# VHH binders against Probable F-box protein At1g14315: the designs that were tried, part 11

Target 1, 278 residues: Probable F-box protein At1g14315, of Arabidopsis thaliana (Mouse-ear cress) (q9m9t0)
Amino acid sequence: MQLLPHDTVEDILERVPVKSLLRFKSACKQWKLTIESQYFQAKQLICSAGGKDLNLVLVSEVPKRYHIYQLFHNSCDGLVCLFDYQTLNNIVYNPATRWHRRFPVSSTNTWRYINPSSPYRINTSSSRGHALYVDGSLYWLTGKKEIKVLALDLHTETFQVISKAPFAEADHRNIITRSLNNRLCLSVSKPLQQMIIWSFNSENKTWEQIYSIVNRSVTQSLPVAILEKNKLLCCPRSNSRQLMIYDIKTKSVDSVSIGTYRCGDSVFCYFESLISIL
Below, E stands for the ipSAE of ESMFold2; O stands for the ipSAE of OpenDDE; V2 stands for 0.75 times the mean of E and O plus 0.25 times the DockQ between their complexes.

## First folded at step 6 (VHH)

Design g1 (framework vhh_7uia_1; at its last look DockQ between E and O 0.01; V2 from the best seeds 0.00; counts 0 for: pae E 19.9 > 2, unsure alone 64.0 < 65, placed apart)
Fold by OpenDDE, look of step 6:
Structure g1 (fold): chain B 278 residues (1-278), chain A 127 residues (1-127)
Amino acid sequence: as target 1 above (278 residues)
Amino acid sequence: QLQLVETGGGLVKPGGSLRLSCVVSGFTFSSYWMAWVRQAPGKELEWVSSISGSGGSTYYEDSVKGRFTISTDNAKNTLYLQMSSLKPEDTAVYYCARGDYFELTIDSGETYYFDYWGQGTQVTVSS
């Protein structure tokens, strides 16, 4: 019945927005089977991650009167994790499909153990305790004066300390971990002076300086995304209702309103996926 | 009945080599991080090296990189620290430790966690 080969159809579908894909499930039985397949979902995610479309998760810093969530400041395969303070459950949520699953908080606050354990204490109550997910690994900042990056490979479930970077002597308060272009990045700031963005090369295990910014506003902000035409999307640390777009070449700063939201650490990029937890 | 026993310390001249051993009883390496920590006279405890129980991952303090090698022999339940090109500043009591819940804060501001320690072995590097 289809005029196009199935493979061609799949290739096209991989590039279709998730919202549309959900609708397409109702249009054709074959499409439904394809869209619901793990293979297709994996391919779609790769396509989404490799695309140029930018999706942002924004969380209001103003709690709603009767619904307070804590957002874990990262996405994983199109999923985000929320803590529901009312029900005391963790919620895994797919913003694209609206799929969600609740997980009760255990009495020990422990889901499972990884052996061997981390060589460093991970304190989730600190800003450095928040893991950054990038390409199959979780990353933490460790140390106070001598800053290191701790990595957990989720496939091998092994911890590693990433090679020493030029920011080892920097104040941890001025270091921000971010996923930019699906790479582990560190923003190292001297407030009101300079912000250097380092990107980790997983192949050669080296840190590369990708940006050096001298702008008072930007040096006090959090990098959110690398945009086309050498622009950097930044979130002010001052709970602003505006994002900043910094042009690396022209050194100009533009503002983008985010409505009623207040930006902070909870602004991050994610890729749309069809993925759910079975 | 968990126990860590260090041996191999001694007096050595600068440029010399020593091999420290830590015999472990009461547990298996495979599930834990193991570490060497040292304390020089009048100084705070200093992390030297760590190794995963599987032996797949090793880490070193910058000052000992290229000179020290951490390793394990699972069959013997023994942790090793091969030290070469020793310097006077390497003089310290060297402790074998298992990584877990004991908090160690050093001058660098880094925090390490170990739950069991040996009694230590003295390493003295002197002309």
Scores: ipSAE 0.000, ipTM 0.255, lowest interface PAE 14.0, mean pLDDT 81
Fold by ESMFold2, look of step 6:
Structure g1 (fold): chain B 278 residues (1-278), chain A 127 residues (1-127)
Amino acid sequence: as target 1 above (278 residues)
Amino acid sequence: QLQLVETGGGLVKPGGSLRLSCVVSGFTFSSYWMAWVRQAPGKELEWVSSISGSGGSTYYEDSVKGRFTISTDNAKNTLYLQMSSLKPEDTAVYYCARGDYFELTIDSGETYYFDYWGQGTQVTVSS
């Protein structure tokens, strides 16, 4: 039996944590049907991606008993991609629901080419070779003297060079791409001197400088997330067992323990979702 | 399966020498760069030395330059660290590590993250 209008139930459910949603499936038939619908799962994903709660995924790169080596990539729709070095398979994993699927162990999900192909070579052997997923697109940095942003729109499956980098000349070794606040960002650092973070505005295709940081510890770190109250979560490159929180107003740095993991382990943020790959 | 196994650690007196070995399996050296990383008692991990997958480029942390030599034997899939003129401050657990497809830029004080690590071998330098 239903006690509330359906659209009111959806509004309430989309705001609860995924763990609570998994428990609420047993509460009544209406809630179960709502939570399992593709429409609600997409709506909940949009609500979760609004940056409410920060969720971290940590996978140890330090040898442990039962040596398991895994690669972390940044998340897409609450899913993460792991590489299982024991089986040489990729694993798509939902940390919130613990759903997973190995690839390419299925004959039904064969690979195909995208036509037309990329107009630029994507150099996978450099620090710029890894794609960054942001809001339905994959991004790469290309070029040597003039750095450009190459995008692949996953919906249309088309490549486009969408922008030049916002700086004239920078050492390619000091440029890091990140998804911060669900936007494509470039972190450009001069170690021990300055770190500048640029954010890409996809609507007008322009770059905005959102941070200029002069702090020895932060300029040698990798930005992970923008937290509430304009604090920046950073991972020190020194393989520390602590993350840093930099407060842009006070310019202070606090430490956050990550237990037995080290900053050399895979650390990135994701939004919780109910998404599974069919 | 991917494995990195370190051997060759032990107790030595100051001024002594050791040769560390790291036998790898499950990947080809030429596709990756390799490194030695150490952790002294109560201290954080420190990068020691790196070598390109082709063996043509070697890099050393300042405190070990001239004393340590990194090398590979591709026929045996083995990474080596020849350590000479050992000092008590070299006491640490030494790890063999594999780097991803990264350009190495350690001369600017940056440390690149490694995706595979061995179990470590203890090196103790004491009188």
Scores: ipSAE 0.000, ipTM 0.103, lowest interface PAE 19.9, mean pLDDT 68
ESMFold2 (binder alone), look of step 6: mean pLDDT 79; pTM 0.817

Design p1 (framework vhh_7uia_1; at its last look DockQ between E and O 0.03; V2 from the best seeds 0.00; counts 0 for: pae E 15.4 > 2, placed apart)
Fold by ESMFold2, look of step 6:
Structure p1 (fold): chain B 278 residues (1-278), chain A 123 residues (1-123)
Amino acid sequence: as target 1 above (278 residues)
Amino acid sequence: QLQLVETGGGLVKPGGSLRLSCVVSGFTFSSYWMAWVRQAPGKELEWVSSISGSGGSTYYEDSVKGRFTISTDNAKNTLYLQMSSLKPEDTAVYYCARGDYSELSEPTWFDYWGQGTQVTVSS
């Protein structure tokens, strides 16, 4: 007669794909209780974020009969945000569980103020000034002469200036923020010549140059994900139908067709989760 | 619903002319940069021409300067590309695209694209 301890069940379940976890809820009462707990869902999210199972979300650029959605910059805890042009609603969606909820753009009940407010003006109208979510915080670049990193900790709802940017010479228009391997990264490009990718080390609050790329096509692209230490997935800015995989060691570029999808802000990676908004 | 619809492509002899049209809906294109981008068989996408939404600023890739003219008609929400002195090298699928930047004099990104219209220059 074998009955597994609760801690052993948690250790096994936290490594199981979300699709299988949803099926397992129906198979066993103990597993259902474990999978539905807030503690397990937080633990599974941490475990998933450390794994190599990357998922891509592609948004079709071809009109669909009923809906055209715009995908926002990146995911948060396995949730994505879409905009439905027909209903003028934001939609929070979990691709792994298919849970979703609509939020009207004009609803005042869905907005509140953060106090104290940001110490710097946040440029939200530029595609390069959007907030980037990484590991419980939102990040912006601020300033023009001395570019700084502004953070909002979503748990404490407090703003901090956490670093000066690691460069002095770049045109602010050639700087892109990205989440790569769940770290805040800056892509600093000199178009057609060079792209340098900096990664922020939150432990010691320093910037590390992790890539220096000299390639005509890649320096005009957006980094999407690090697939392996030496391989970078990129979206070409002007190419609407292909992604690039750049091998930093061999300097080779492979292309990958994405059908009718456009490159740009429509491709990102996320970790699967069980998270829903109640 | 946001749409860009290209028309006016076809087969033409070298030295001939075509006018491409792109009818847009779902946004007021006078607030954006608009562009034509082409893709020859087996080649990467190539920027051809851009125009500010007001029609006041136009830009052209060097190989089409003096031969192509980009224009808009805000009343019809339509972007045009008048192509003349066409060469076999102009054979491509031509896309209408929207440039999404507000702080530069010309777009560096195109976020919405049409389906494309085929232009073939052959004898």
Scores: ipSAE 0.000, ipTM 0.144, lowest interface PAE 15.4, mean pLDDT 69
Fold by OpenDDE, look of step 6:
Structure p1 (fold): chain B 278 residues (1-278), chain A 123 residues (1-123)
Amino acid sequence: as target 1 above (278 residues)
Amino acid sequence: QLQLVETGGGLVKPGGSLRLSCVVSGFTFSSYWMAWVRQAPGKELEWVSSISGSGGSTYYEDSVKGRFTISTDNAKNTLYLQMSSLKPEDTAVYYCARGDYSELSEPTWFDYWGQGTQVTVSS
């Protein structure tokens, strides 16, 4: 019998590192039940993400000679999407719990097939073959001239084409997919002119413009995260050794050095979670 | 003005040791990768070792692993290569080089080079 009220215990546990929580599961049956509950896991994630500290992951490039390639593109809900070059599979992975699940999204996946198959070809040899994980789904950009967003619901394992995007005719080279505030976002840039960030609303299935930025430096950058107080964290394309913090309200830009690391598509915010996709 | 100046080269007998130094000016190497590259007579440039400017990561060519040690002194803005158990095959001009964060073993990885220092291993 625990000495503290259940609610108090939960409040404390929400602030405990995931690694410790995993150990606590073996210490008490009641704690195990709590920690394994979806409710607690959701609360824990909110607590983890609600901290004042920005947790950035910078993925180092691995030389070709090592023959191991795993690419991180983003994080959502404590999960990351990996692309395995050996198997040509996308993997949804929780680094904290070690939970992972593979998804056979192409014909190269011989172990399993998703039925029905994707309505569009996913080119796994291209960076576009790499999925973006957001809120229970994997997303791909398809097409060069007419851009479409393909979604795979990981619960139902069904492919869907997302509603027609206002950027369908944009140059694919200027479109970047990101998870911002746990939403599917697309950055559409006209370098030196403007960058528009669209956010997909999963409830009404519409794209909403959330930012329109005309700052020259920002228009040549990749959005990484939305920060508190109307700030946007960006990675410059021309200067990969610095990050930029753009204040949307004041239109000011601050630069932050990241040392010997290079930023780009492999820079994202990460928070530990207990979440898995069943 | 960027400058890399190598010192410490010389003649040494097989099995001997040398310590190379590279003094950097015009930039802080903490934001870069630093490397040693060598060129033997009549041979192509060969990557030897790399270190992150922060000193957190080191890499070595297979032929020098266990014998060479790369390090930095940030206060002196100096790169070092401690060489031990030297072999005649190690005879080369050794260059200090600055690089971007990329593939570690490609000479094209580096954008600035020193003038080099001669290392000769002979009985």
Scores: ipSAE 0.000, ipTM 0.292, lowest interface PAE 12.0, mean pLDDT 84
ESMFold2 (binder alone), look of step 6: mean pLDDT 80; pTM 0.815

Design p3 (framework vhh_7uia_1; at its last look DockQ between E and O 0.12; V2 from the best seeds 0.00; counts 0 for: pae E 15.0 > 2, placed apart)
Fold by ESMFold2, look of step 6:
Structure p3 (fold): chain B 278 residues (1-278), chain A 121 residues (1-121)
Amino acid sequence: as target 1 above (278 residues)
Amino acid sequence: QLQLVETGGGLVKPGGSLRLSCVVSGFTFSSYWMAWVRQAPGKELEWVSSISGSGGSTYYEDSVKGRFTISTDNAKNTLYLQMSSLKPEDTAVYYCARGDYDSEPTYFDYWGQGTQVTVSS
């Protein structure tokens, strides 16, 4: 009947899904205090980011229905930024806890500028020009003659070109930035040849070609996540209610239903967290 | 919602004609290049024809020039491929595809599910 030592309780709780942690808060006072501590929430976030239980966020872009456009193409620390076309506001939302804060245009907060500003024009298009968040930085593609990766380090608030793109011959319109396994990745599609996925190794500041895919359906799709057992989750650009799972080893393609949601909308991955922004 | 739906496929005799349609929704035709791409059984994807968003610039793969005509009806948001003098070699699944403003004919960011065309006696 003895209670477990506190450090053993922390080790157990940090591996439990967020939904279960929310239920466990009512189990006893010690568990509630542990779950609500900033230290535990930071540990749980790190543990969740390494987990195999991937969560998806699907956003409909139907003109006559409520939908939200994310200013990033991925999640940050278990949070998603959505845009509400009805109110023209941004919403920061935690899908696991259902916490949210609406961000109105008429400022609720003081805004400030980052100085110095970016020294490069950012390549923009409706499908490829959005910033990508990965591990404390935002990333864009820039340049016309030579495509480069521009980073904004959110800790130092400074812009820096961190690398040239690992490919010289690709049309910038065929390049997609993605966060795969919490790493900056570039997907370069050659529809009649292959899709090549490059991963940035932040330790060495180098690019690695991690996948070369010659499946015709996959080469015209949007990579979403790397799943267990070397499988790539892909979103067709059509308005499908199915995602594709490409097995890198066997080169087979399977379909996965996403219920009432459609792939032609916005599809993102996130890992669960207890994070809220006040 | 962005959708591309192909129709009009079927069985025809060599020398016959067929008209494919691709009804689109969720975007404006005039801002994009549209294309037809086909895949014969066991073969690679083959670009067939492209048309500019304005409808004035058309391009064809050499084997279909003079036999196929690509066109659009912006009021109906529909892309067409009129195929005549069909050959058994034209047997394939035909896909409707959308390109970006500056897209080359070989890159298209959205595809339909395809319609089967079979040319046999």
Scores: ipSAE 0.000, ipTM 0.192, lowest interface PAE 15.0, mean pLDDT 68
Fold by OpenDDE, look of step 6:
Structure p3 (fold): chain B 278 residues (1-278), chain A 121 residues (1-121)
Amino acid sequence: as target 1 above (278 residues)
Amino acid sequence: QLQLVETGGGLVKPGGSLRLSCVVSGFTFSSYWMAWVRQAPGKELEWVSSISGSGGSTYYEDSVKGRFTISTDNAKNTLYLQMSSLKPEDTAVYYCARGDYDSEPTYFDYWGQGTQVTVSS
């Protein structure tokens, strides 16, 4: 029987590793109810993300011929997106809980399709086919001449084009989608000139410019995370063994060694969670 | 603490020669590709030449083949670009950059401040 107040127990559980929490579900019915509650899961995620340590995932490139799931370059809410080249499905996956859900990219899938279909073609043979997961939706960049952001709401399984992007005329090669601070962000770069990071406000459905950077090195990099004290963690596109920390205020760049690993397209922050998409 | 510093730029007549230098600090060449990249006024960034950190492999843009030579002195942590038979179209700011030649498009993580090369009669 529970010897501690319920609130105290919850506070303790919020700080327990997800793997252990999964085990605790089997130990006590009350714990199971708590751990499975959306409220607790949200709090646990906050605790997990609020730690002092930055958790980075670096994904190595694997040859496509082995039909391995390709990990997309972002994480949100403890979830990651995988692309299954065999089935042409996007998979939203929780590495900690092993929960996963499949979403078809096109109507060509044999097991199921989303109706109505996407208003725009998603090219699965390119990086443009990779979806970004943010707060219950998958996002794609579409279009060549005019860039659009396509969203799939995973709850309703409906496609929509979000509000007009202020970067519609930008070169698609210089636009990178990221989840920064659990928000959909787009980095729009003119190499060696400027990088603008836009953040999408889901409440008012508008794009906000959050950073404008003119540092030559940073404009050649991928934003990874917003750090405390107005710093931006960046991953070079040159397969460097160092990450960059850009200070927005001082305009200085510091290097962080990542050992024997090399930067690639898939460098992102990850925190364990109990989150699943219902 | 990582730094690239270009020198050697200047004004030269067509047909002339110039040697650019890039002194590197904060890392070792052997682990990286080094490159020269240039930007002419009003034009986009243009890759010029790359060299492996070991110095074993060199690559050149077609327009500079036979005229430019990229090299390194590891003992001095210096990258060089020997330019000969210079043409007005070679006029640009030349940047030393650290990167990977195998990447397409060509991206680099660290750049020097650049050195101006002007070819004019």
Scores: ipSAE 0.091, ipTM 0.517, lowest interface PAE 2.7, mean pLDDT 85
ESMFold2 (binder alone), look of step 6: mean pLDDT 81; pTM 0.821

Design p4 (framework vhh_7mjh_2; at its last look DockQ between E and O 0.01; V2 from the best seeds 0.00; counts 0 for: pae E 16.1 > 2, placed apart)
Fold by OpenDDE, look of step 6:
Structure p4 (fold): chain B 278 residues (1-278), chain A 122 residues (1-122)
Amino acid sequence: as target 1 above (278 residues)
Amino acid sequence: EVQLVESGGGLVQPGGSLRLSCAASGFTFSSYWMSWVRQAPGKGLEWIGRIYTSGSTSYNPSLKSLVTISRDNSKNTLYLQMNSLRAEDTATYYCARGDYFELSEPTYFDYWGQGTTVTVSS
């Protein structure tokens, strides 16, 4: 007999870690039904995305048993996409639930075309071909000389080039797309060991400078997360087993061990979800 | 083309006030941090302060009480209000885009204005 109204129970469950939710499925049939419902899962994701907890996904760059995976930049609704070089399949993986599904790389099977097509060629063989998912849209960097940001709205399934990037003069090799605080950001490395971080404002469709960093180590790193207002979590590009926390005010750098994992482009923030693809 | 044009400089008596303006063009002004920098005759560059995209400001501690930086994004204009001017404040004042200056770790600005000269003299 539930002592609490069903709605109250759901509200509580939405805020519970996914790992615990999975355990709770075995505790009560009603809870199981709730947790497995699409409605609840959607709500849970919203709660997860709005939470203050930092969740990181780390993908090991060291192959286990010669199995090499390529990670596609970041997560989408709690899911990550991996390319399996052995089987030549895409793997969708939920780190929180450990659910996974393989998808063949075939144009005739599980994939469909979006019309109209992208106004720019997306080269998946390059780092720029990796899409960044942020708040319902996929983003790509396009162009070599004239850098543009291509956006695909997943709801409307429409491509658009977002506003002119303020970094048009920057070397494309020094621009990295990142999701920070669930916003589209660009990290631009400049000469003299400077890094500028730009954030896209979806409301006014403009870029805003949010950080300017002068630090050799940080400028050679990937921004991972904004901690509070004045700290930046960074992942060194080198094969480091430590993350960096840069304090913008004090200019200090602290190191955080990440165990046996190695830094690279395989570290990103994500939101825990219960979502799976049927 | 990015352009920054300072104005408002001139001769002012000690104790006087002056408001400088910087008109920005050729870029999305509201997207960038902006700074004021000055250079006194025979001296190096001195950072005055910075204004963020949010409108928040930071100042050189030595000048904090004497200066106020503001911006009007609708006019693409940066302002520097200076009060209680002293002879030591005689300098060419520059508007600069995107970067900031720290006493111990100076950064380089990508664009500068031509500057406006302020002379504080009796």
Scores: ipSAE 0.728, ipTM 0.880, lowest interface PAE 0.6, mean pLDDT 87
Fold by ESMFold2, look of step 6:
Structure p4 (fold): chain B 278 residues (1-278), chain A 122 residues (1-122)
Amino acid sequence: as target 1 above (278 residues)
Amino acid sequence: EVQLVESGGGLVQPGGSLRLSCAASGFTFSSYWMSWVRQAPGKGLEWIGRIYTSGSTSYNPSLKSLVTISRDNSKNTLYLQMNSLRAEDTATYYCARGDYFELSEPTYFDYWGQGTTVTVSS
């Protein structure tokens, strides 16, 4: 026949890149309705998150532009949170579709309490004291001598300490939380000496040491993404126009130009989605 | 212990100028980018601008013609120069410390001062 069954069309469309889906809305009424449905957008997000292609977002902090603050330090369902320096507004932004919405910081009518509140103090002296989103939960570091991971499950809205950190007492300023391969990771650095990256297995609540790096330029950098099993993308601390790719097997460091942007910008990965917030 | 202490606020006539200071202690001042933020009575917070460790600045475009941010690393002091003040510039002015790492989010501030009040009236 001239058309595939609708279920088969949906399965094909969910594998199409978001940029192409935006163009396909004009192809026919059935495709437009399918692409705009909440059901399809949820399926596409799940398929996209299962893919291994990475997208980078650079947020420039150079003069002549608004500096944007990300309320979450990573993406959530293909969305990022930006901060407008002019009005102190949060902006939720979808880089793939260019959808956005502003949320004033000062509005108390948009806030509600979670009860019970966090049972543990969040370490505010950490350079990364804001929450990290991974797969339906927010994560913080807490504790004094023994660092613990505090989670907020967004579905149940409950706080829980899910694990102790896999290392002894450390300077909180040398601990970076990141989402790598959609898993909670801790990067622990001794400047100019060593960087160790731990990945959390949420199924059995254990930590796995996935990298131990002894390279002076890399140990002073921030991890951004795992590109392949043995390759790590990093941001050097300097305001370089280059990111670094460290190959764990060859111990080589390659560079990736980011054009006119500098590594002083916020750099994070996201999966493309059609998600928006009404 | 990290401390940020603002000073230099007070009464100013419309059209006047003020220079605010923020004395920093308990950390390596030259290694941190710094910001100024203000809050008018009964209003929300308004970002004024920031100064990087390099000395480069970025400003709220609505205020750019009225303000200048500078720093003196030898005195551990952050400055805000304000000119051509109007009644709407009446606010409490805060200095805030940015994150130690240069790749930190630009609006993340881990320490704030207690503020200094500026009142613009005849």
Scores: ipSAE 0.000, ipTM 0.169, lowest interface PAE 16.1, mean pLDDT 69
ESMFold2 (binder alone), look of step 6: mean pLDDT 81; pTM 0.819

